# Designs tried in a protein design chat: VH-VL binders against q96il0. Part 416

Target 1, 167 residues: q96il0
Amino acid sequence: APERGAERRDTAPSGVSRFCPPRKSCHDWIGPPDKYSNLRPVHFYIPENESPLEQKLRKLRQETQEWNQQFWANQNLTFSKEKEEFIHSRLKTKGLGLRTESGQKATLNAEEMADFYKEFLSKNFQKHMYYNRDWYKRNFAITFFMGKVALERIWNKLKQKQKKRSN
Key: E = the ipSAE of ESMFold2; O = the ipSAE of OpenDDE; V2 = 0.75 times the mean of E and O plus 0.25 times the DockQ between their complexes.

## First folded at step 19 (VH-VL)

Design J10 (framework fv_ebrasodebart; at its last look DockQ between E and O 0.48; V2 from the best seeds 0.67)
Fold by ESMFold2, look of step 19:
Structure J10 (fold): chain C 167 residues (1-167), chain A 120 residues (1-120), chain B 108 residues (1-108)
Amino acid sequence: as target 1 above (167 residues)
Amino acid sequence: QIQLVQSGAEVKKPGASVKVSCKASGYTFTNYYISWVRQAPGQGLEWMGWISAFSGDTNYAQKLQGRVTMTTDTSTSTAYMELRSLRSDDTAVYYCAREQVYNDKYFDYWGQGTLVTVSS
Amino acid sequence: QAVLTQPPSVSVSPGQTASITCSGDNLGSKYAYWYQQKPGQSPVLVMYQDTRRPSGIPERFSASNSGNTATLTISGTQAMDEADYYCQTWDDSTGYEVFGGGTKLTVL
């Protein structure tokens, strides 16, 4: 399955923007890859006057990031553990140890490892099917709320412009 | 601490309905599925279905389709299971259980169970 | 649909090894999960993904899954291990979760 990261944004380096006035929202920023999931977390900025709709969007994005990081962290761990167990089991069947005489990890050839990859994909097929389905549903919801927030911001700007003309 | 707390025991007559609640705490409710599992007295575990707390998508056991409805309320982090047209063989302890976020097909946390008694 | 078969009961002496089997078609091509249920309590996950032990579960619990059979093994069985044990997997075609019939472990 393709790697899925947090939504990319126009993010200032190292977090807080130098140009963030008291009433202007700062941008989110992207941290380094998480050790376990290999995903780059988004560090969300919470403005002082966040609207209810903006709060819903931010929470949805935070929850989706947590969900995605949990999935890939679990998958990476499961893959690594099952790979080592498969190799250990096949080496034991051959009467070989876990290490060569030089102390390096013993390995299996590519054809033998192909059996592992096929078994792993088969066992985890339904999990990835549900992950892909839920990933698309979450990203559609996020995009929908991003559109609603954008319209809210346009409406507020138009309302402020109308007030200036009437004054 | 992750916790699932269910509503209290109920006594119903045949033909009635029951709605059991399951209040979740200690985790992000919308990132997991809730499964419902029942256990008749002296019997084994029977899976009833699951609901996604994010999307509201459901999958019901074939035996119960048409009689069961599962819902969630994300504002209260609560799942509900309603079983209609009750029969005496629906007498059981009803459990809610958290299923992993990617539907890894196992139940890591369980509610305390709700006894539903259906008597003529 | 997938069906998981367990023996209805297993008896062991304290300190001995208990083995509880769970049989199903192509079970080794899927993950098997195990739950312990003590009287009056909710089930508790004791093994997942065939061989993995959750934190808090004693090392004397182990499991395997190969071919059509998964096995839960409790070495050095203690009186507190007396419980009902359920295996679980899923049905590939429906996505339904499937439990075995349960095994009552008695420690005499």
Scores: ipSAE 0.678, ipTM 0.850, lowest interface PAE 1.1, mean pLDDT 86
Fold by OpenDDE, look of step 19:
Structure J10 (fold): chain C 167 residues (1-167), chain A 120 residues (1-120), chain B 108 residues (1-108)
Amino acid sequence: as target 1 above (167 residues)
Amino acid sequence: QIQLVQSGAEVKKPGASVKVSCKASGYTFTNYYISWVRQAPGQGLEWMGWISAFSGDTNYAQKLQGRVTMTTDTSTSTAYMELRSLRSDDTAVYYCAREQVYNDKYFDYWGQGTLVTVSS
Amino acid sequence: QAVLTQPPSVSVSPGQTASITCSGDNLGSKYAYWYQQKPGQSPVLVMYQDTRRPSGIPERFSASNSGNTATLTISGTQAMDEADYYCQTWDDSTGYEVFGGGTKLTVL
């Protein structure tokens, strides 16, 4: 039976960093930078008595983190691949090898690379516009829910103080 | 596994409205857009519009402005497309598709399609 | 509004190379995407970002973008590759998605 070579899915694995915070932590933990996105994942603490509003905030933060991780992982991968293809194509057109006589990776000059950056930015402009727009919307929503949770916590503390004064 | 499951075929009269559903599963629904694409019998693909599952922002094709409404229910991970004032030329298979607007503006997963027939 | 032009049909013999072109204004400044649609089925993404192949798509599928023309190439075309093929891009001014008219590939 021919071993079906596991074609490595060049899709940036949505692998949330396997960083496991200590089980007894009552705080959010920041993991090491992800190898694809270069973003540090946050492990969100789940309190035992999490309110529905706190849960909604946590989920929104988690989803937004996933969204950011995916965006930057794919952006970095796309950039790296297109840059390499551009360099290879230009070197080939010049009749140059991929390696110099000294065995170093052949590079293009700054002017040629400027053309790559212009083209890359042009092709990715629309994606960046949508990303930026939705980044603001997501952060606004998170901030709004943070405010609501803060108010809920204040209200609960006030109710507890009133109950203690009445007894 | 990522799936988009659409509602069943519809038969409508001219002037009526149709609402097609698209239930998404296997991914974080709010992190993507849903696009709607239709295909008349023997014709090509026509983009109708997209909706952000996060913000509810929409963009409709100019030809369908005023007649189409796209909505999402995040609690059920379901997208809806309503087309009003149906005409015979609206007879088509309607597809929902997941769109990765932030990473790439392509459709990576498609529903099975919903046939809408407009007949007198 | 951006318009993508495809040939209405392409015919190829089994084992030969099929090429489907998609031309549009400023297509060189955008990414092209390709979809395969078989009769009675939903479209399937076969190429994205001009040259990238999704997982599960055979290596015989490739694509390129030169100037204002994207090209889908199917090397060693098989009977199972008979389908309609659509290119897709976007319009920067409107944010609309734009499909080509489609190309029917026949394997003779």
Scores: ipSAE 0.795, ipTM 0.893, lowest interface PAE 0.6, mean pLDDT 90
ESMFold2 (binder alone), look of step 19: mean pLDDT 94; pTM 0.955

Design J11 (framework fv_ebrasodebart; at its last look DockQ between E and O 0.46; V2 from the best seeds 0.70)
Fold by OpenDDE, look of step 19:
Structure J11 (fold): chain C 167 residues (1-167), chain A 120 residues (1-120), chain B 108 residues (1-108)
Amino acid sequence: as target 1 above (167 residues)
Amino acid sequence: QIQLVQSGAEVKKPGASVKVSCKASGYTFTNYYISWVRQAPGQGLEWMGWISAFSGDTNYAQKLQGRVTMTTDTSTSTAYMELRSLRSDDTAVYYCAREQVYNDKNFDYWGQGTLVTVSS
Amino acid sequence: QAVLTQPPSVSVSPGQTASITCSGDNLGSKYAYWYQQKPGQSPVLVMYQDTRRPSGIPERFSASNSGNTATLTISGTQAMDEADYYCQTWDDSTGYYVFGGGTKLTVL
């Protein structure tokens, strides 16, 4: 039976770590850092009487989290791969092996690595600009909806107080 | 499964407008951009522009400025491209593509294409 | 505006290696992408970020970037690889995406 070589799925699995918060938690739960993005996922609490506005806010937060997780997971993976390829290429050009005589992983000096960082930043500059722009827009939208939800909650509390005074 | 399904072929007269739709499924629509690319018969690919499904921000190719409008409907996960003042040289297959602006794969999924024919 | 130059056609015999070049100003400072388009079909991403292969693309497809030239290499070319190939990048000044003129690969 030919050993099905495990195709290393080089795609960061979009699997948000299924951290299951305790069932009785009435609060948002923060999970451990994701292994790819290094971001801590938030499990959002769903209230039993969630308003349409609260639901919209929750969905926006969830989608933004997914967006952010995906960005950083891919960025970290790309960085790691390109760094390794750069090191290997430079070592090969120098006629050096991937391992030192002591068996340690061969490394490049700080000056050579500076060239890598410069090139990497140049290639990813546009992506970072758009990311930053959209990050601000998303957070602004979230903040705006948080404000709306807060106002809705205040209004509902005031209505309840008025109804109690009238009875 | 991720899919982009476009509207059917259109035949238009010069000076008319055409609106092509692209329905997305299988992913979070608002987390991506949609790019539009056209291809005239026997010619190469020409990028037309992109739209953010989240913000509605657009960037149009200079050649199409003033004639093209891209929109999205997040409720239906549908992108639209309207091209006005049609000319014979606008005869092409029009593609929508999912764009990973922040991700590695750029145009990773494409619609099936929509043929727009501009004839007198 | 950035311009990407591709050869209009490349011919290769079955089992041989095909190489398609894409040259552009400052292409070395940007990522190159490659698309395959068969007659009557939509383009398919075959290479991304200069050297990366999407899942489902055969290992015979590879790409490299050296200076201002990106190269798509198809080792052991098969009849099914006959298609138009387009390189793609972006323009940092405009945010526009730019396609090469395309290369018709013929498998003889």
Scores: ipSAE 0.829, ipTM 0.912, lowest interface PAE 0.6, mean pLDDT 90
Fold by ESMFold2, look of step 19:
Structure J11 (fold): chain C 167 residues (1-167), chain A 120 residues (1-120), chain B 108 residues (1-108)
Amino acid sequence: as target 1 above (167 residues)
Amino acid sequence: QIQLVQSGAEVKKPGASVKVSCKASGYTFTNYYISWVRQAPGQGLEWMGWISAFSGDTNYAQKLQGRVTMTTDTSTSTAYMELRSLRSDDTAVYYCAREQVYNDKNFDYWGQGTLVTVSS
Amino acid sequence: QAVLTQPPSVSVSPGQTASITCSGDNLGSKYAYWYQQKPGQSPVLVMYQDTRRPSGIPERFSASNSGNTATLTISGTQAMDEADYYCQTWDDSTGYYVFGGGTKLTVL
């Protein structure tokens, strides 16, 4: 069986399954940073008695993770590629090689790099504005459904206690 | 497998409305925006607006403000564009196109187009 | 209010290099995108973010963007490349997407 991600991040919903043998996870798992997005993926636990509301919350969290991972993977690739292209272009204009005398990659100082950061932020301003807006809307929706699931769980706990004398 | 399938051709009279559908498949619908782009016969492409499939937020081209409404139905993964008070110069092929987040890999998948003809 | 200007047509012999220009004020400070459209078909993305090529687009397609001009370049042009080509960017003042008028590429 493959080893699953180690540390929990963000509190899991209260009231998940009480017992889980080693071959099944009873909790959400947080994996190592993704190579491209640099985000830690969550591997979502699916309880045996998942309610329709719990399913909606899990789907929303899964879709939001996919969305966020895709955004940062694309953004990180674009940033890295354009940064190296900028450095190479500026070194070539100065008549310098791409590597130092010791064979290390040549780079530009912070003052020289400021032009790149300014240009990159300007080119990507609208994208980040809409990403941030969408991120807040998604997190508000997730929080809202987490509250609804919490209320549902409290209600079911009270009903279970009431049925304790069923045998 | 990513596909955008649009509703069939429409013939309308001036002053009427048209509603074009765009059914998405092969990807998580709520994670993308849908743009609408039209093309009059023998003319170039004209962007009409976009809608977020998650939030329903829209951005309409100024020329079309007040005449266009874009909506989505997430249960059917379908986007809609309604154009009201049709004029003869609204005769065009109407395309839906997918985009991820404003100014990313713009319009990587397109529907087949829907011809809307406005004539007396 | 950005305006993207393209030549109405470009003709090239098979095997030669075609260049299609797209001019706009300060275009090099934004990303340029390119679409190919064959008669009766939907547009297809062929270049994005100035120089990047989508998966499945032949290596003979390349692009650049600097100053006021973006250029789509097709090396070793083939008859199947005959199509209309549109550049696209956005308008800084409105945030709207803007297309160029299109260029008909003819392979003679």
Scores: ipSAE 0.717, ipTM 0.868, lowest interface PAE 0.8, mean pLDDT 86
ESMFold2 (binder alone), look of step 19: mean pLDDT 92; pTM 0.941

Design J12 (framework fv_ebrasodebart; at its last fold request DockQ between E and O 0.51; V2 from the best seeds 0.71)
Fold by ESMFold2, fold request of step 21:
Structure J12 (fold): chain C 167 residues (1-167), chain A 120 residues (1-120), chain B 108 residues (1-108)
Amino acid sequence: as target 1 above (167 residues)
Amino acid sequence: QIQLVQSGAEVKKPGASVKVSCKASGYTFTNYYISWVRQAPGQGLEWMGWISAFSGDTNYAQKLQGRVTMTTDTSTSTAYMELRSLRSDDTAVYYCAREQVYNDKNFDYWGQGTLVTVSS
Amino acid sequence: QAVLTQPPSVSVSPGQTASITCSGDNLGSKYAYWYQQKPGQSPVLVMYQDTRRPSGIPERFSASNSGNTATLTISGTQAMDEADYYCQTWDDSTGYWVFGGGTKLTVL
């Protein structure tokens, strides 16, 4: 999906600085909900002096966001398609058309739709359990690397303080 | 282009081991599983197991447990399948394919296959 | 340990409709997938999640899955459709992928 923010091309006097657009931000920032997944993406900043460990963490977070966005986009599409198939199948079994006399899309009542939700959840339960387990593994990995980066930064600060005392 | 490229054909003696590689390109390798599937000459497809490229978690077909090891190297985007204690009935074409059970499409890209021949 | 059973062969004339069945216990409560394999080639995904067609697969390919049976249907069958066809499903109890035995489609 494309980002929802737009960069503007405005005419301005020479010497006035441009605002920092979302993709050129100096900090991580959170964008609007993605059209297909309904998740809010993080747009990551890459500092000039990023350590190998910091790079590893950023890449892990980027890949995990991509992975999670893809899952929910796919799941939303699957849900929508199977819902329509269920409705059409039940209408056919009842001898009803796909549209009402007014031309509106025919639907099922809440009790009938509850059958769909139960069937969908049952059919997809193990699929979601594998997703949840993979999500926990990714979250623990990200948290672990966040801790390592924090310790690296403390160590570098202490090393810099030690160097100042010896000078 | 999404592509899976496997190592070349191998000839092995009974009791030896074989390690087939599968190099992935064109997608985020750590976001998918790799399954291995084999096909003996004139026979159907037999699923062997999957590995998560992110965690290294595996699940092996019961028939092969104890003889098969699947690994990945995320730095080279490469999956490996090692089959030990080879028998003549392990002669087959070995395929890798990308998948992930909670995706909508699965086994949408396959390697070209690696012929492993086990003979005296 | 789910088992998927397919007929070993199906023959059709060009232009006719081919139907390839895949039988498994309660298969309609699981997702079914279909693959085409031509001699000397890797399998190709032709249908997924019971009824959905990947991009690049002709519209003459369709599929269904209900009860204990999934069916791959090829309308207007062409000589180029001659291949082996495999059904597949995910077995929740084991975490395994399971393939059917395969069906040889011959176009006379």
Scores: ipSAE 0.745, ipTM 0.890, lowest interface PAE 0.7, mean pLDDT 87
Fold by OpenDDE, look of step 20:
Structure J12 (fold): chain C 167 residues (1-167), chain A 120 residues (1-120), chain B 108 residues (1-108)
Amino acid sequence: as target 1 above (167 residues)
Amino acid sequence: QIQLVQSGAEVKKPGASVKVSCKASGYTFTNYYISWVRQAPGQGLEWMGWISAFSGDTNYAQKLQGRVTMTTDTSTSTAYMELRSLRSDDTAVYYCAREQVYNDKNFDYWGQGTLVTVSS
Amino acid sequence: QAVLTQPPSVSVSPGQTASITCSGDNLGSKYAYWYQQKPGQSPVLVMYQDTRRPSGIPERFSASNSGNTATLTISGTQAMDEADYYCQTWDDSTGYWVFGGGTKLTVL
C-alpha cells in the first residue's frame, strides 16, 4: 500500500499551543511564544455564565489573536526566506560559497544587507500600512467592548446589592 | 473546506442595477478582505475593488466609482457587490475572491463566478 | 495606472519548458502574483510573492522577478497546463490591483 505522503498542510498550523491551562483556572492564560509568529497566545477563560456581550468580546479577541498570529507567522517566514535567498544570490554572484573556510555561514556586509532591507520594506510597505490601520481598528473595537462589559458587570452588581437589601 | 459560493446568473437591461452575493465558509470571515474581479467575454481579468469584512472599508477601481457598492454581512459571512447604471460593456463574469491583504497569497480562493448579461 | 504587459500567446510542445513574461514599471518594487485560468473555470493562484508556490501547485511551476519583469516558468509542460495565465501586482500610485492582459498557453 503506497504510503500516502502526508500532504504537509502549508496551513500555518494554527499553533494550538500545547499549553493547556489548568481546567479550574478562572483567568486568561498566556502561553509560550509561538515558534512562527513569536507572539504569546492567550487562552481565554470562558465563564459558566458568559453574557452575550462577554461572548462577543471573547470572540473578537480570539479572532484578532488569530489574525495577528497569521500575520506575524507569515511575515517572519517571508522575511527569513527572502533574506536567505538574497544572501545566497549575492554570494553566488561573488563566486563565494555558502560557508567560509572556517565552516561558518557566509554573511554579507552591512551595506549589502541594507539593500535587502530597503527592497523588502518597499515590497511590504502596503501590507504593513494596512496591517497597522486594521490593528488600530481592532484594538479600538476590543477596548470599546471591554468598556461595555465593564459597565454591564457594574450594573449587575448593583442589581444584586439592591435585591439583597430588599430581602 | 474554504469555499466562496456566488449567486446565480443575472440578465439585466441597460440602466438597471445588479447585486451579486458571495457566501464565504470554512474560515474566519472577518479576518480577510473580499475582492471583486470581473471578466468580459473573451477578455482579461479586471479588478473592481475590495472590502474589509471586519471594518467595512472599501476601495473601488476609479472606473467604477459612483456605480459600485460593496457590502458585507458578518452574521451570514456574505459579501455583496452592487453595480448600478448597467451598460452593455458591463456584461461579464463577476468573481469574488478572498484577499489576504496581510498575507502572502493574495487571491487564494475564488467564487465560481456570476454571469451578468446586460442586453436591451 | 501601472500597466502589466504579457505576450498574448505562448506555444510549447509537451515536455518542453514554457516561459511567460510580465513587464511593468512596478514589478521591480512590488510582488508579482500569477493566476491560471482554464476555460469556463475560476482563476487559480499558481505563484505568489514573486517566487512562492502555493500548496497543491506542481513543482514544475516556478517564477522569478528581475528588474521590471516577472517570469512564470513551467518545466516539463503538460497538456493540462493549457490555460490563460495572468500576472498581477499592486500599484501604489492608484492603490489598485492590476492584472496583466493574460497569456494563452497552448500545448501543441
Scores: ipSAE 0.831, ipTM 0.912, lowest interface PAE 0.6, mean pLDDT 91
ESMFold2, look of step 19: ipSAE 0.738; ipTM 0.885
ESMFold2 (binder alone), look of step 19: mean pLDDT 92; pTM 0.944
OpenDDE, look of step 19: ipSAE 0.818; ipTM 0.903
ESMFold2, look of step 20: ipSAE 0.728; ipTM 0.879
ESMFold2 (binder alone), look of step 20: mean pLDDT 92; pTM 0.945
ESMFold2, fold request of step 21: ipSAE 0.740, 0.741; ipTM 0.886, 0.886
ESMFold2 (binder alone), fold request of step 21: mean pLDDT 92, 92, 92; pTM 0.944, 0.945, 0.943
OpenDDE, fold request of step 21: ipSAE 0.780, 0.784, 0.798; ipTM 0.891, 0.891, 0.894

Design J13 (framework fv_ebrasodebart; at its last look DockQ between E and O 0.60; V2 from the best seeds 0.73)
Fold by OpenDDE, look of step 19:
Structure J13 (fold): chain C 167 residues (1-167), chain A 120 residues (1-120), chain B 108 residues (1-108)
Amino acid sequence: as target 1 above (167 residues)
Amino acid sequence: QIQLVQSGAEVKKPGASVKVSCKASGYTFTNYYISWVRQAPGQGLEWMGWISAFSGDTNYAQKLQGRVTMTTDTSTSTAYMELRSLRSDDTAVYYCAREYVYNDLNFDYWGQGTLVTVSS
Amino acid sequence: QAVLTQPPSVSVSPGQTASITCSGDNLGSKYAYWYQQKPGQSPVLVMYQDTRRPSGIPERFSASNSGNTATLTISGTQAMDEADYYCQTWDDSTGYEVFGGGTKLTVL
């Protein structure tokens, strides 16, 4: 049975770098930049007595991180691929090889690359608009839940102080 | 594995409403949109609208404004499409699709479709 | 609203190359997507962002975008490729998704 070669899914693997923080970390850990998105993943600390509200905030932050990692990984991949295709197509049209006589990668001039950037920005305009909108909404939601968690923590501290005064 | 599973076929009278469900699994539901697309018998694909599973924001096709309502339940990872004031020309197979609105894969996963028949 | 125009039908012999065009205003400034739909089945994404092929789609499927015309090309067409094919893009002003009218590919 011929080994079906695992066709490498050119989809940026949604694999958040499995940077495992030290087991004893009582705080959020920032990993190295992801190779596709160039974003630093955050490993969120899970307290032993996590409240339902804290859990909701953590999940929202995790999902937003995943969302953001996916966006930038795909953006970077798309940009790199389309840039390469553009360069190759223009060089071919000019009757130029992909390599110079010195063996270096042939490049286009700044004016030709300006056409690429204009076209790329045009094609990705809606993408950026939706991303920006959703980014603001996500960060607003996170900030709102951070406020709620802060209030919950204050309230719990006040209740504990009242119990200590009554005993 | 990523899956979208829709509710069963419906038969409705003119003027009635129909609500179709689409249960998503195998991915972070809130990180995507759900689009609804319908197809009348022997016709092409018609986009109906999308909903953000995160924010609940919606965009409906102009032809369906006022008659269509899309909703999501994040607790069950389920999208709903309600179409009101049904007509005979609303007879179609209705599809939900996962949409990545950031211009990458777009409609990369589809439900199996739900036949809605509007008959007198 | 953006309108995408496809030929209603294309016929090809087995092993030959099928070409399906999709024309629309300003399509060159947007991405084109392609879907395959077999009878009684849901649509399947076969090409995305003009030229990109999803995992699991055969290499015989390719696409290009030139000016205001997107083209889906199926090299070495097989009987299993008989289906309806739809191009898709968006409208920048409304955010609407727009499908072409579809093309029935027949393998003779």
Scores: ipSAE 0.840, ipTM 0.922, lowest interface PAE 0.6, mean pLDDT 91
Fold by ESMFold2, look of step 19:
Structure J13 (fold): chain C 167 residues (1-167), chain A 120 residues (1-120), chain B 108 residues (1-108)
Amino acid sequence: as target 1 above (167 residues)
Amino acid sequence: QIQLVQSGAEVKKPGASVKVSCKASGYTFTNYYISWVRQAPGQGLEWMGWISAFSGDTNYAQKLQGRVTMTTDTSTSTAYMELRSLRSDDTAVYYCAREYVYNDLNFDYWGQGTLVTVSS
Amino acid sequence: QAVLTQPPSVSVSPGQTASITCSGDNLGSKYAYWYQQKPGQSPVLVMYQDTRRPSGIPERFSASNSGNTATLTISGTQAMDEADYYCQTWDDSTGYEVFGGGTKLTVL
């Protein structure tokens, strides 16, 4: 429905910092930690003579960064919300308030918190296995393409040396 | 905006195969899985399986193992579901839906559905 | 293998509260999700992760999941809420996505 899309666009915070790298930088730039994911975003350099293989590597790295930032932003939010809900539920059962007399957030002892951690891990086990598996697959693919780019650059240098000798 | 647009309705005879397409737009296709869900006339939703748009990894419902193949084409951001050895009870609307299998918001966007009719 | 059971229908008067249940073995140990489907349309996600509401879904939609039962609750039910509602979870052993049989909500 039209209203649903507009509402998401208007209210969702950006998952990426508003950092602007130096103009005309010849290198990738690493920005400050994103508020939601705690990951530092990379601002990728696009060289004037980027080969098709180099472009594919850059896009793979950009897509993987987006993917990883989305996972951690969502996971951090879910963990924080469920932890707070668990604590509030257990404090309510005990008849205790949400804050101590000093104004600090009330907490549970280590034995009680262990129940939360066990439940959270159990509920999220399969999803984290998908994340870990796909994280390794993505990083393996990135490393593979980095190697292909390196070989392409070596070949181009050797081809240029051969041209100089033949002139 | 995020959209999943499916191919048009199909009429097939028993024993034939059908291949339904699902073209994605408005998001990074390779960062999501595509699930296929079917719904026979007047019936509920039945999950068929998913495919990773990045790796091509699949997981198929046991009932359909051996008859279904899911693929993707990342250059066109399109997912495909092929169902072979069609029977009359395969008559259904077939949906694609995207899924971020790693945490919340399962099946947040769906295609419009593709009616596949199997009749002799 | 996980199985989710829903009542086939629920009827409410406009403005009343509708409750749709979804029963499954140890469902409270997993997350439950809810979808709305109007005739001739694709399903729409209306609740996720047991109790959370996607942006754009009215606040009158709420949900819970405890023990063997998840419940979708619609307060102040409107005629536009008339639809089929499906719960969904996963099977731990296979990784399959599992839907309930669906509940037709009628507003009369």
Scores: ipSAE 0.716, ipTM 0.869, lowest interface PAE 0.8, mean pLDDT 86
ESMFold2 (binder alone), look of step 19: mean pLDDT 92; pTM 0.944

